# VHH binders against q6mzz7r34to333: the designs that were tried, part 7

Target 1, 300 residues: q6mzz7r34to333
Amino acid sequence: TFKDETFPAADSSIGQKLLQEKRLSNVIWKRPQDLPGGPPHFILDDISRFDIQQGGAADCWFLAALGSLTQNPQYRQKILMVQSFSHQYAGIFRFRFWQCGQWVEVVIDDRLPVQGDKCLFVRPRHQNQEFWPCLLEKAYAKLLGSYSDLHYGFLEDALVDLTGGVITNIHLHSSPVDLVKAVKTATKAGSLITCATPSGPTDTAQAMENGLVSLHAYTVTGAEQIQYRRGWEEIISLWNPWGWGEAEWRGRWSDGSQEWEETCDPRKSQLHKKREDGEFWMSCQDFQQKFIAMFICSEI

## First folded at step 18 (VHH)

Design i4
Fold by ESMFold2, last read:
Structure i4 (fold): chain B 300 residues (1-300), chain A 126 residues (1-126)
Amino acid sequence: as target 1 above (300 residues)
Amino acid sequence: QVQLVESGGGLVQPGGSLRLSCAASGFTSYPFRTYTLGWFRQAPGQGLEAVAAITHQGGRTYYADSVKGRFTISRDNSKNTLYLQMNSLRAEDTAVYYCAAHPGYGTYYPDMYDYWGQGTLVTVSS
C-alpha cells in the first residue's frame, strides 16, 4: 500500500504546536481498515455537512467552509472526485484545492493519526466507517504544512482554497445588511456562507452560557422571514462544525423554544428539525448582535 | 477603549530596512492575545491595502504579494505589541502604515478591523 514520503505518518506531519499543546509524542497512525468499526467507506451515504465532526485541531474556519461546500455539487465533486476503499484501492487518496490561480492536486496516504482507536483530529462518522472528512482534513494539513498549520487560520483562506471564488466580507456590527435577502441570494447562486463569533475571555474557543461558542466559525445554512404572532420575524440557521451532540444556541428560536410552538407559519415542520446535529435557528437580530463577521464566497 | 500607537516610521534609502512597532492598550472587553492584528498602508493618491496580518495565536500569517519575502509580521502578546520588519525597501513601499485590530477569528480585509492607529509615515527615497 502507498506510503507518502512527503507527508509521513510521523510527529513532523502533526507539527510542534499541537504536539506541545496536547502533550503528544510518538503518535500512532493507522489506516481506516485497521480501526474498529467495520469496513471503511469514503462516502457511506450522501455527502452532507453532518458527516463532519471537528477534532483536536482548531480548524473550524476550514470545517465551516467545508460544511457550506457540501451543498454545492460541482465544488464537492471537484474536490472529492470518485474514490473508494474498494475499487483499485492502494491506500492513496487525492483532493483538489485552489492555489495561486489554479486547481492543485494533493495526494496523501490514508494513515491517520490516532490515540488508541480514536482519530485525533476530524472523527469519522458512524463509529469509524465514513472517512472522506478525515482524509480531506489530512490533505489540507499537507497543503499547509502540518496539522498544526490548521490551528486557528484565516476565514477567507478556507473559502478561497475550496472554490477559487470572490469573497464579500460583512462586519455585522459596522455594516448594515439585509440578512435574509443576502443569505437567500447567496444560497440561490450556490455561494458558500460562513460566519464567526467574536473573541472570548481566552484565546481558545469556549462554549458560552447562551450556547454559542466564542472565537468560533459556523456555516450559515439558511434564512427566512417567518410568521410570528401578528407579524413577521427574520431568522437565520447555522451549523456548528463541532458536530453532533455539541453546544447549540439556547435563546429565541432555538430547538424546542416557545417561538416554534407559537408560530403558525405553514413551513414550521420543514424549518424546525429538532435534532442535536449542531444545526439551529436564531433570530437575525440576535445573530447580528452575537456574531461579528459573515463571509459570502461567490463564483467569479 | 482600545488604543493602537504606531512607531518606527521615517525616511530610508531604497534597499534599507525599518521595523515598525504598534503598542496596544485599553483592552477591556477581550485580552490583546485574542485579537487578530494587521498592518495596512495607504500611498499618496491610492486606496488602503492590506500589507500583512497575523492570527491571535500567531500560527498563521498573511502577506500581500508585493511584500512577500521582504516583510515579516510578528506579535508579542506579553508586551501587547505588534511588529512589522520591512527589509529590501522600495520606492513603492512609501505610504502611511496603520496598525489595526479585529476582535475575532483571522481575517485580512480592512473592513473587518475595528480599531485603528493614527498611522506612521514610511518614506523610501533617494
Scores: ipSAE 0.773, ipTM 0.900, lowest interface PAE 1.0, mean pLDDT 89
Fold by ESMFold2, last read:
Order: sequence, then C-alpha cells, then structure tokens
Structure i4 (fold): chain B 300 residues (1-300), chain A 126 residues (1-126)
Amino acid sequence: as target 1 above (300 residues)
Amino acid sequence: QVQLVESGGGLVQPGGSLRLSCAASGFTSYPFRTYTLGWFRQAPGQGLEAVAAITHQGGRTYYADSVKGRFTISRDNSKNTLYLQMNSLRAEDTAVYYCAAHPGYGTYYPDMYDYWGQGTLVTVSS
C-alpha cells in the first residue's frame, strides 16, 4: 500500500491558511475503502460534472474548469487515464496537468482528509463511493503545494493547467458579445467555458437572494435561442460547482419557473430538467447583467 | 465611483529598489477587499503588460516571468492601498506603471479590469 512521502497524510499537506480558517488540527486521513458506502470506485458509470461537489477549499476556479472538461473525452482520458480500486490496486493514483509547456504526471496516495466519515474537501455525490473528483483535487493540491494553495486562485490558471490551451477572455459589461453563437462555437470546438460573478458584500463567496453566488466561478454548459410567447429569447445554462442541493438562480428561466411552463418550444423537455444538481438556465440578458467575466479555453 | 491614484515612481539606478503605492477610494458598490487588484505597465512604444495581480483575499498572487522573484505585490485592506515593491530593478523595467481594479474573481488579463489609475513613471538608468 503506497504512502506518499512528498505529500503525506498530515496537516502540512492541508496548509496553514485552511487549518487556521477552518480551525483544524491533527486532521484524520482515510483511504476510500475505509469510508462508508461499500466498495470504492474511481469512475462509476460515465464521468460527469454532477460527480463533483465542492468542499472546504474555495477552489471554484478549478472545479468550474473541471466541470467543463468532463464533457471532452480527449481531456478526460489524458488527465484521468485508466485507473481503479480493483485490478493491481496499491493505493496509488496518477493524474496529468499542463505545466511549463508539457504534461506533467502527479502521483498521489489515496488517503483523503476527512472529518468523521466525510471528506473535508471535494466529496462523492450522494455517498456513491465515486472518488475520481476527490483524488484529482488532491493531485492538484499536491501540484500547487497544499490544499491551502487551492483556496482562491486565478480563473485562467485552472483552464490552462487542465488543457494547455489558449484563453479568450470576455468582459461581459465592456463589449457586445453574441453569447449563443460564442457558446455554441466553443462547444463544437471542444473548448472549455467558464464564467464568474462579480464582487459581493463580503470577500467570500456568498449566496445571494437571487440564487447566484457572489465572487464565484461557474461552468457554462450551453446556450440556446428558445421560443417564448410571441417571440424568441436567448438563454444560457450554467453549472455551480458547489454541486447538489446548493444555490441556483431563482429568476427568469430558472428551474421550475413559469417561463419553462409557458414556452411552446418543442425542445423544452430536452433542455429543462428540474433537479437540484447545481445546473440551471437563465436569460442571456440576465447573464450579462449579473455576471462579469467569461473565459473560453481553446486547444492550440 | 472607484478612483485609483498611483505614487512612488521616479528615477532609480539599475539594481535599485522602489515601492509603488496605489490609494483607492470611492467604493460604493462593493468593499475594496472584494476586488482583485493588479499592476500593469507600458514601456515606450510597447503594449500594456500585466506585471502582478493579487486576489480579493490576498491569498494568491500572479507575477509576470520577467519580474518574478524581484517584485512583490501586497495590499492593505485597512488603508485601501495596493503596493508594488520593486527590487533589483533593470533598464527593461522602465515604463509607466498603472494600478487597476477588477470587481470580481481573480484574473490578470488587463481587458478584465474596470478601473485604472493615471499611471506613475518608473525610469531605470545609470
């Protein structure tokens, strides 16, 4: 059973900022097999952004990029490889990140920091014992130095570190952008797309009355022109890396809104699913008003 | 409305040090501590270059490769002030230096910054 001497199951791997902020000491680390819920899986079914649920680090800048990446088979295979908790299992996992002009392999053991029987950071959805997101987050923490080094970051860095690509940055208040065209073009090209809300009342991410989170990064998951009443509206879909059961937009085109009930567009059942999974639609007009930045990361 | 005023520029010899300050005021929409802040520079006849940036909580910093290890960005939220400590200065550091603010999550691309100071000239020469 592998024990990583360079990123040990110890408080040093968490780092002082998070230890102090979360008031933690002598943190317990467990391998996935020692957590409740049955035998662990690296990947269960297909990989999905809905497998991700943000934990105690403020790393939405990384997880939003990861959410977009899960839709691209090329990057999924490059980064996650073929790994399991069964055949030739030795408690060792490996991942790849783009660093200094090349793909760099990061090796970790599978001991995860926990409190009781729950992961402190990214955790499996609904206790399904699926651990690729937890282990990938740990590998990125090792790459950067500690889990504390995930605690806030630059939106551009995660996109580049996962792809080696080139970023197009869009200030949503400074220049006109055809959002539907931009998102559809980028999606067809396999590009990663993330966005961010502006500042809020405090310097931490905070759920607002409208259901958006301030100072927070989201994945852009789609955009459409949809029939509504006597015309057409443009809508955009986003995913919140806080994950299942967390804040979602409550305005126009939100889950369960009257706009979805009233639209006669034949695609409404395809586009609208009422789930508390962190994914929601909103009008492009509201998006441009409530968000400040969008990033498209394209393969070079 | 947000106002940014740089100070501390001037003439300095190669190998010398200089500390730039950026006084910020007019934060009516969001508190200063919620902004990402950056230093940008423009040498004569050149485009705008990101020099350093610091996230809204000050937990992460960005530095251009050309200044890494020599420059240090910092912020004092109690004084609404951003700093750039510039050590081991070189002739190629000669530029007008701008303080800038982005009301959002961390980015170091200048097109993302909404508020800019007037600039302060730094000249590095014998």
Scores: ipSAE 0.708, ipTM 0.879, lowest interface PAE 1.2, mean pLDDT 89
Fold by ESMFold2, fold request of step 20:
Structure i4 (fold): chain B 300 residues (1-300), chain A 126 residues (1-126)
Amino acid sequence: as target 1 above (300 residues)
Amino acid sequence: QVQLVESGGGLVQPGGSLRLSCAASGFTSYPFRTYTLGWFRQAPGQGLEAVAAITHQGGRTYYADSVKGRFTISRDNSKNTLYLQMNSLRAEDTAVYYCAAHPGYGTYYPDMYDYWGQGTLVTVSS
């Protein structure tokens, strides 16, 4: 099986920042077939943002962009190609990223850093043993230099590196914006949409009492004008790349909130999912107050 | 109220060096170490151009293509200070240089930055 000498299964590929912060030394690396569970899969059924669960790299800026990208079949095929753990498997995987005006192939071996039998960084979803997110994160770490180089990057870089597109940036406190129109237009065009919360009390992302995470990036997954009482409200849906069972917004329009119980909009069953999958709705008013930035990345 | 004060600008010959400093104060909402910081510049008749940016923990930097390899951005979170080391200066580097801060995740587009200094003039001429 292939061993990548340029990004070896060694502490150097983790990088000193994360080794020190996580108090790690002599990290063990395993191939997916050497982890417990059933046979590994690269992609199972189809890709989805819900296949992603952020680990220890503080790379929500990348994973939020990836979450948005999973809805675009042309970028999914461009970046992930056709690969498996069965057909001509040799422990080698390939991914593409946009760099300096062209698509660049990044080749990795499939050894993933683990603690015991659990991945240290992006983790495969619990039941399906699906590894494309773990391997893609490793490929991006190799592109940037190490897993430590994923730690708190630039929001714009991930969007461009995945698409080659052009960014429209929106400062939510300085720019009047019709959020529902902007999100619907961008979604219809196949654009990627991410957003971010402002700083918090520490220099690390931190779950807050309202269920949002400070200093954190989210995927924007939809926006609607919804009937509520004697009028209409604007709501926006977001996905937290921390993933399943992690913090979600607890205010108006959150999962199980009074707003969902009281709305007579005929689409409420379509829009409201009571799942702990990291996706949630909030009012656009709360979004503009609690978030600071939104980015739309479009084809040129 | 966040305040940013640049210093270190001046007249320098082509090929010379300057070190800009940005002293930051007034962080009432969030600590300085949680801000993304950047240097921006504006030549007469031009829009603002991003020169360099640095993430809040300092782990990643951005540089405009025109300054890569010549300029180095750094920050000292213990002194609430941002720096720009400018080497191998060229006439086209002549501009007013601004220090700026964004209370959030890393970005390097100027319209995302909330707080701005008054600017310091750098003139590169023989």
Scores: ipSAE 0.789, ipTM 0.905, lowest interface PAE 0.9, mean pLDDT 89
Fold by OpenDDE, look of step 18:
Structure i4 (fold): chain B 300 residues (1-300), chain A 126 residues (1-126)
Amino acid sequence: as target 1 above (300 residues)
Amino acid sequence: QVQLVESGGGLVQPGGSLRLSCAASGFTSYPFRTYTLGWFRQAPGQGLEAVAAITHQGGRTYYADSVKGRFTISRDNSKNTLYLQMNSLRAEDTAVYYCAAHPGYGTYYPDMYDYWGQGTLVTVSS
């Protein structure tokens, strides 16, 4: 099986900064086949943002962009290509990123850093054994230098690295924007959309009482005008790369909110999802108040 | 109420070095360590451009292609100070350099920065 000597299964690939900050010791590198849970899959059924679960790399900027990428078949095919743990498996995986005005290929082996049997960083969802997110994250870490280099990056870098596109940045507190129109237009065009929360009381991403995370990046997955009482309200859908329910909005139009019970919109069953998967709705008004930035990355 | 004050600018010959500092104060809502910081510059007759940026914890830095390998951005959260070490200065580096702060997650787009200093002039000339 292939071993990548340029990004070895060693502390250097993790980086001293991360090793020290997280006090990581006894890190073992294992291939997916050596992990419990059954046979591994590169992609199971289809690519989905819900395959992503953020780990210890604090790379929400990248994962949010990746979450958005999953909605674009052209880009995700370009980056992930067709690969497998079954057919002609050699422990080698290839990914593409946009760098310096061109697509570059990054080759990795499939050894992942773990403690016990748990991945340190992006991990497969429970009972899924789908590893494309883990391997792609590793490839991006290699591109940047180490897993430590994934910590607290810039939102626009991930978007461009995944698309080679052009960024439209929106300051949500200073620019009046028709969010529903902007998001729908961008989505229709196949653009990637991410957003970020403002600073908070701590310099780490921290869950707040309202369910949002400070200093954190999200994926914008959609926006709609919805019937509410005798009028209309604008709502926006976001996805948290953390990928679980405790990290979801708890205010108006949240999964368990009264608004969904009150609305008579015929699309209610389609839009309202009661899952603990990191995706949620909120009013555009609340979004503009609770978030600070939105980035749209469009193809050139 | 956030205040940013740049210092360290001046006249320097090509190939010379300067170190800019930005002293920040007035953080009543959020602490200094939670802000993304950046250096921006505006040359005569040109628009504002990003020179360098650093995320709140210093996890990642950004550099314009024109300054990569020559400039180094750093921050000291204990002193509420941002730095820009400029080496191998060129005539085209002549500009007013601004320190700026973004109260949110990492970006280096100038339109996203809410707080700005008055700027410090850097002149590179023989």
Scores: ipSAE 0.925, ipTM 0.961, lowest interface PAE 0.5, mean pLDDT 95

Design i4
Fold by ESMFold2, last read:
Structure i4 (fold): chain B 300 residues (1-300), chain A 126 residues (1-126)
Amino acid sequence: as target 1 above (300 residues)
Amino acid sequence: QVQLVESGGGLVQPGGSLRLSCAASGFTSYPFRTYTLGWFRQAPGQGLEAVAAITHQGGRTYYADSVKGRFTISRDNSKNTLYLQMNSLRAEDTAVYYCAAHPGYGTYYPDMYDYWGQGTLVTVSS
């Protein structure tokens, strides 16, 4: 099977920042078929953001953009192509990114850095052997130089590298924004939408008491006006690239909150799903207060 | 209240060098080391443009195409200081240079920056 000499299964491909931060040396690399859990798949079900679970690269800026990209079939197909672990498999995978005004192909082998039986960085979804997110992260690491080069990047860069699009930036504290209109317009256009929380007490992303993560990027997945009591409220949905079983918002409109129990909106069951999958709703008022930035990346 | 004070501007000939510094103080909400920092400039009669930005831990940098390879942004979190080393200066680099800070994830769009210095004038002329 293929062995990539330009991005080898060695500590140099991880890079010093992450080796030091995680106290790693002589990291083991394995192909997905050598991990427990049965035959690997590139894509098992439909492509979705819920296939992504962030690992130890501190790259939520990239994974939040990727979460949004999964909702756009044109970019999904452009980047992921048609690949598998079965048809003419040779341990070679390829992905495309936008670089300097053109789409460039990045080729990798499928050796992934692991600790024990688990991927060190992005992990496959817990109940499936689905590896497109792990391999795409590796390809982006190769493009940038190493996994360490994924460590806390610029939100704009991931959006452009996945689309070649144009950024509209919104500072959530400086000017009023009609969030429902902005999100619905961008979603209808197939634009990517991400947002970020402000700084916290340390220089790393950390879960806060309210269930949000400081210094962290999220995917914006929807916005709605919802009937509540004798009026209307505006709510926004977000996805945390940390993935399944991780911290989620605990305030108004959170999973299982009083607001969901009390609403009589007929779309309630469509909008509210009680799962610990990293996706949650919050009021637009709380969003504008607790987040600082939103980015919309559009075609043309 | 966050305060940013630039220094190191002046008159230089084309091809010369300058080192700008930005002394930061008044970080009561979040530590300096959690802020994204940037240098922005405004030439006479022109709009504000991004020159360079650096992430809170310093692991990633952004440079405008017009300054790549000539300018270097850096930060010293122990001294609450941001730097811009400007080499091979050109007449087009003449502008007021501003230090700015954003309390959040990395961005290099100027309207995302919350705190601004007063600016330091750089004039590149023979």
Scores: ipSAE 0.772, ipTM 0.901, lowest interface PAE 1.0, mean pLDDT 89
Fold by ESMFold2, fold request of step 20:
Structure i4 (fold): chain B 300 residues (1-300), chain A 126 residues (1-126)
Amino acid sequence: as target 1 above (300 residues)
Amino acid sequence: QVQLVESGGGLVQPGGSLRLSCAASGFTSYPFRTYTLGWFRQAPGQGLEAVAAITHQGGRTYYADSVKGRFTISRDNSKNTLYLQMNSLRAEDTAVYYCAAHPGYGTYYPDMYDYWGQGTLVTVSS
């Protein structure tokens, strides 16, 4: 099986920032077939943002962009190609990223850094032995230099590195924006959409009492006008790359809120799904107040 | 509220060096160490150009193509200060240089920056 000499299964590939911050040394690396949970898969079903669970690197800027990308099947073949853990498997995987005006191939072995039998960074979903997100994160770490180089990057860079597209940036406090129109137009065009909360009390992302995470990036997954009482309200859906079981927004239009109980909109069951999968709705008014930035990355 | 004050500008010959500083104060909403910081410049009659940006923990930097390899951005979170070391200066680097701060995750687009200094003039000529 393949062993990558240029990005070895060693502490140097993790990098000093994360080794020191997480107090790690002599980290163990394992291939997916050596982890519990049965035979590994690259892609088990179609790709989905719900296959992604952020781990020990603060790379929500990358994972939020990736979450948006999973909604656009045309990027699947470009970035993930056709790969498996079965036929002609040799422990080697390859991915493509946009760099300096061209698609660049990044090759890795499939040894992943672990503590015991659990991945240190992106994790496979609890009952889903699907490893494309873990391996893609490793490939991006190799492209940038180490897993430490994923720690708190620039939101624009991930969007461009995954698509080669052009960024439109929106400061949510500086001027009025028609969020529903902007999100629907961008979604129809196949654009990637991410957003970010402002700073918090410390220099690390923290869950806040309202269920949002400070200093954190989210995927924008939809926006709608919804019938409510005698009028209409605008709502926006977001996905937190921390993944399943993590805190979600607790205000208006959150899961189980009064607003969902009271709406008579015929699309209620389509829009409101009570899952702890990191995805939630909130009003566009609350979104503009609680978030500071939104980015739309469009194909040239 | 937040105040940014640039210093270190002046007249320098082509090929010379300058170091700009930006002293930051008035951080009542969020600590300085949580802000993304950047240097922007404006030549006479031109629009703003992003020069460099640095993430809040300092682990990542952005540079415009025109300054890569010549300029270095850095920050000292214990002193609430942002720096720009400018080496191998060219006439085209002549501009007013602004420091700016964004209370959030890393970005290098000027429209995303909430707080701006008054600027310091850098003139590169013989």
Scores: ipSAE 0.767, ipTM 0.899, lowest interface PAE 1.0, mean pLDDT 89
Fold by ESMFold2, look of step 18:
Structure i4 (fold): chain B 300 residues (1-300), chain A 126 residues (1-126)
Amino acid sequence: as target 1 above (300 residues)
Amino acid sequence: QVQLVESGGGLVQPGGSLRLSCAASGFTSYPFRTYTLGWFRQAPGQGLEAVAAITHQGGRTYYADSVKGRFTISRDNSKNTLYLQMNSLRAEDTAVYYCAAHPGYGTYYPDMYDYWGQGTLVTVSS
């Protein structure tokens, strides 16, 4: 089986920032076939943002972009290609990223850093042995130098590295923007859309009382104008790359809120799904207040 | 309000070096270490150009292609200071250099930056 000499299964591939911050030493590396849960899969069914669960790398800037990307089949084919743990398997996987004006192939072995039998970084969701997100994260870590180089990056970089597109950046506190129109237009064009919360009390992402996470990136998944009382409100949907409902918005239009119970909009059952999966709605007014940045990455 | 003051500009020969500093104060809402920081420049008759940026924890940096390999951005959280080490300076590096801060996740687009210094002039000439 293949062993990557340029990104070895060693502490150098983790990097000093994460080794010291998380007090890690002698990290064990295992191939997915050596992890519990049965035969591994590269992709099980189709890809979805709900296959992604952020781990210890604090790379929400990358995972939020990836969450947006999962809805575009052409990016799936471009980046993930056709790979498996069975047909022609030799412990080698490859991915493509946009670098300096061209798509560059990044080759890795499938040894993943673990403690015991659990991945340290991105993990298979629901223990379903689906490993494309883990392996893609490793490939991006290799591209950037180490897993530590994933720790709090630039929002623009992930979007461009996954698409080769052009960024439109929006400062939510100082720029006039019609959020519903911008999001709907970008979605129809197949653009990626991410956003971020501002600074918080500490220099690490931290769940706040309102359910949002400080210094954190989210995927923008939709926007709508919705009937409410005697008028209309604009709402926006977001996905948290943490992947579970532990940190979901708790204010207006959140899951199970009074606004959803009271709206007479005929689309409410289509729009409101009560799940603990990291996806939620909020008013566009609250979004503009609580978030600082939104990025739209469009193909050229 | 956040306040940023640049220093270290001046006249230097081509091929020379300068180190710019940006003293930061007034971080009442969030600590200095939670801000993304950047250096921007404006040459006479030209628009504003992003030069370098550094994430809040300092783990990632951005550099414009024109300065990559020659300039190094760094930050010192104990001194609330941002630095730009400029080596192998060229005539086209002549500009007013601005320090700027963004209260959030890493970005290097100038219109995302809320707080700006007054600038320091760097002149590269023989």
Scores: ipSAE 0.751, ipTM 0.890, lowest interface PAE 1.0, mean pLDDT 88
Fold by OpenDDE, fold request of step 20:
Structure i4 (fold): chain B 300 residues (1-300), chain A 126 residues (1-126)
Amino acid sequence: as target 1 above (300 residues)
Amino acid sequence: QVQLVESGGGLVQPGGSLRLSCAASGFTSYPFRTYTLGWFRQAPGQGLEAVAAITHQGGRTYYADSVKGRFTISRDNSKNTLYLQMNSLRAEDTAVYYCAAHPGYGTYYPDMYDYWGQGTLVTVSS
């Protein structure tokens, strides 16, 4: 099986800062086949943002962009290609990123750092052994230098690295924005959309009482005008790369909110998903108040 | 209420070095360490451009292509201070340099920065 000597299964690939922060030493690396839970899959059924679950790396900026990428078949195919753990498996995986005005290929082996039987960083969902997110994160870590170099990056960098596109930045507190129109237009064009919360009491991502996380990046997955009572309201859908239900919005239009019970919009059943997967709706008004930045990355 | 005060600018010959400092204060809502910080510059007759940026934890830095390898951005959260080490200065580096703060996750787009210093003039000339 292939071993990548340029990004070895060693502490140097994790990085000293991260090792110190996590108090890790002599980290064990395992291939997906060596992990419990059944046979590994690169992609199971289809690519989905819900396959992503952030781990020990503070790389929400990248994972949010990745979550958005899953909605663009052209780019996700460009980056992930067709790979497998079964067909001609050799422990080698290839990914593409946009760098310095061109697509570059990053080659990795499939050894992943683990603690026990759990990946240290991006993790497969507990329900499956799908590893494309873990391997892609590793490839991006290699591109940047180490897993520690994934920490606390810039939202626009991830978007460009995944697309080679052009950024439209929006300061949500500075000017009024027709969010529904902007998001729908961007989505229709195949653009990637991420957003970020403002600073908080600590310099690490912190879950707040309203279910949002401070100093954190999210994926914008959609926006709609919805019937509510005798009028209309604008709502926006977001996805938290944490990928679990406790990290979802708890205010108006949240999964368990009264607004969904009260609306008679015929699209209710389509829009309202009661899942614990990190995706949620909120009013555009609340979004503009609780978030500070939105980035749209469009094709050139 | 956040205040940013730049210092360290001046006249320097081509090939010379300067170190800019930005003293920050007034962080009543959120602490200094939670802000993304950046250096921006405006040359005569030109628009504002990002020079360098550093995320809240100092995890990653950004540099404009024109200054890569020559400039180094750093921060000292214990002193509420941002630095810009400028080496191998060129005439085209002549500009007013501004320190700025973004109260959120990492970005180096100037439109995202809410707080700005008064600027310090850097003149590179023989």
Scores: ipSAE 0.940, ipTM 0.970, lowest interface PAE 0.4, mean pLDDT 95

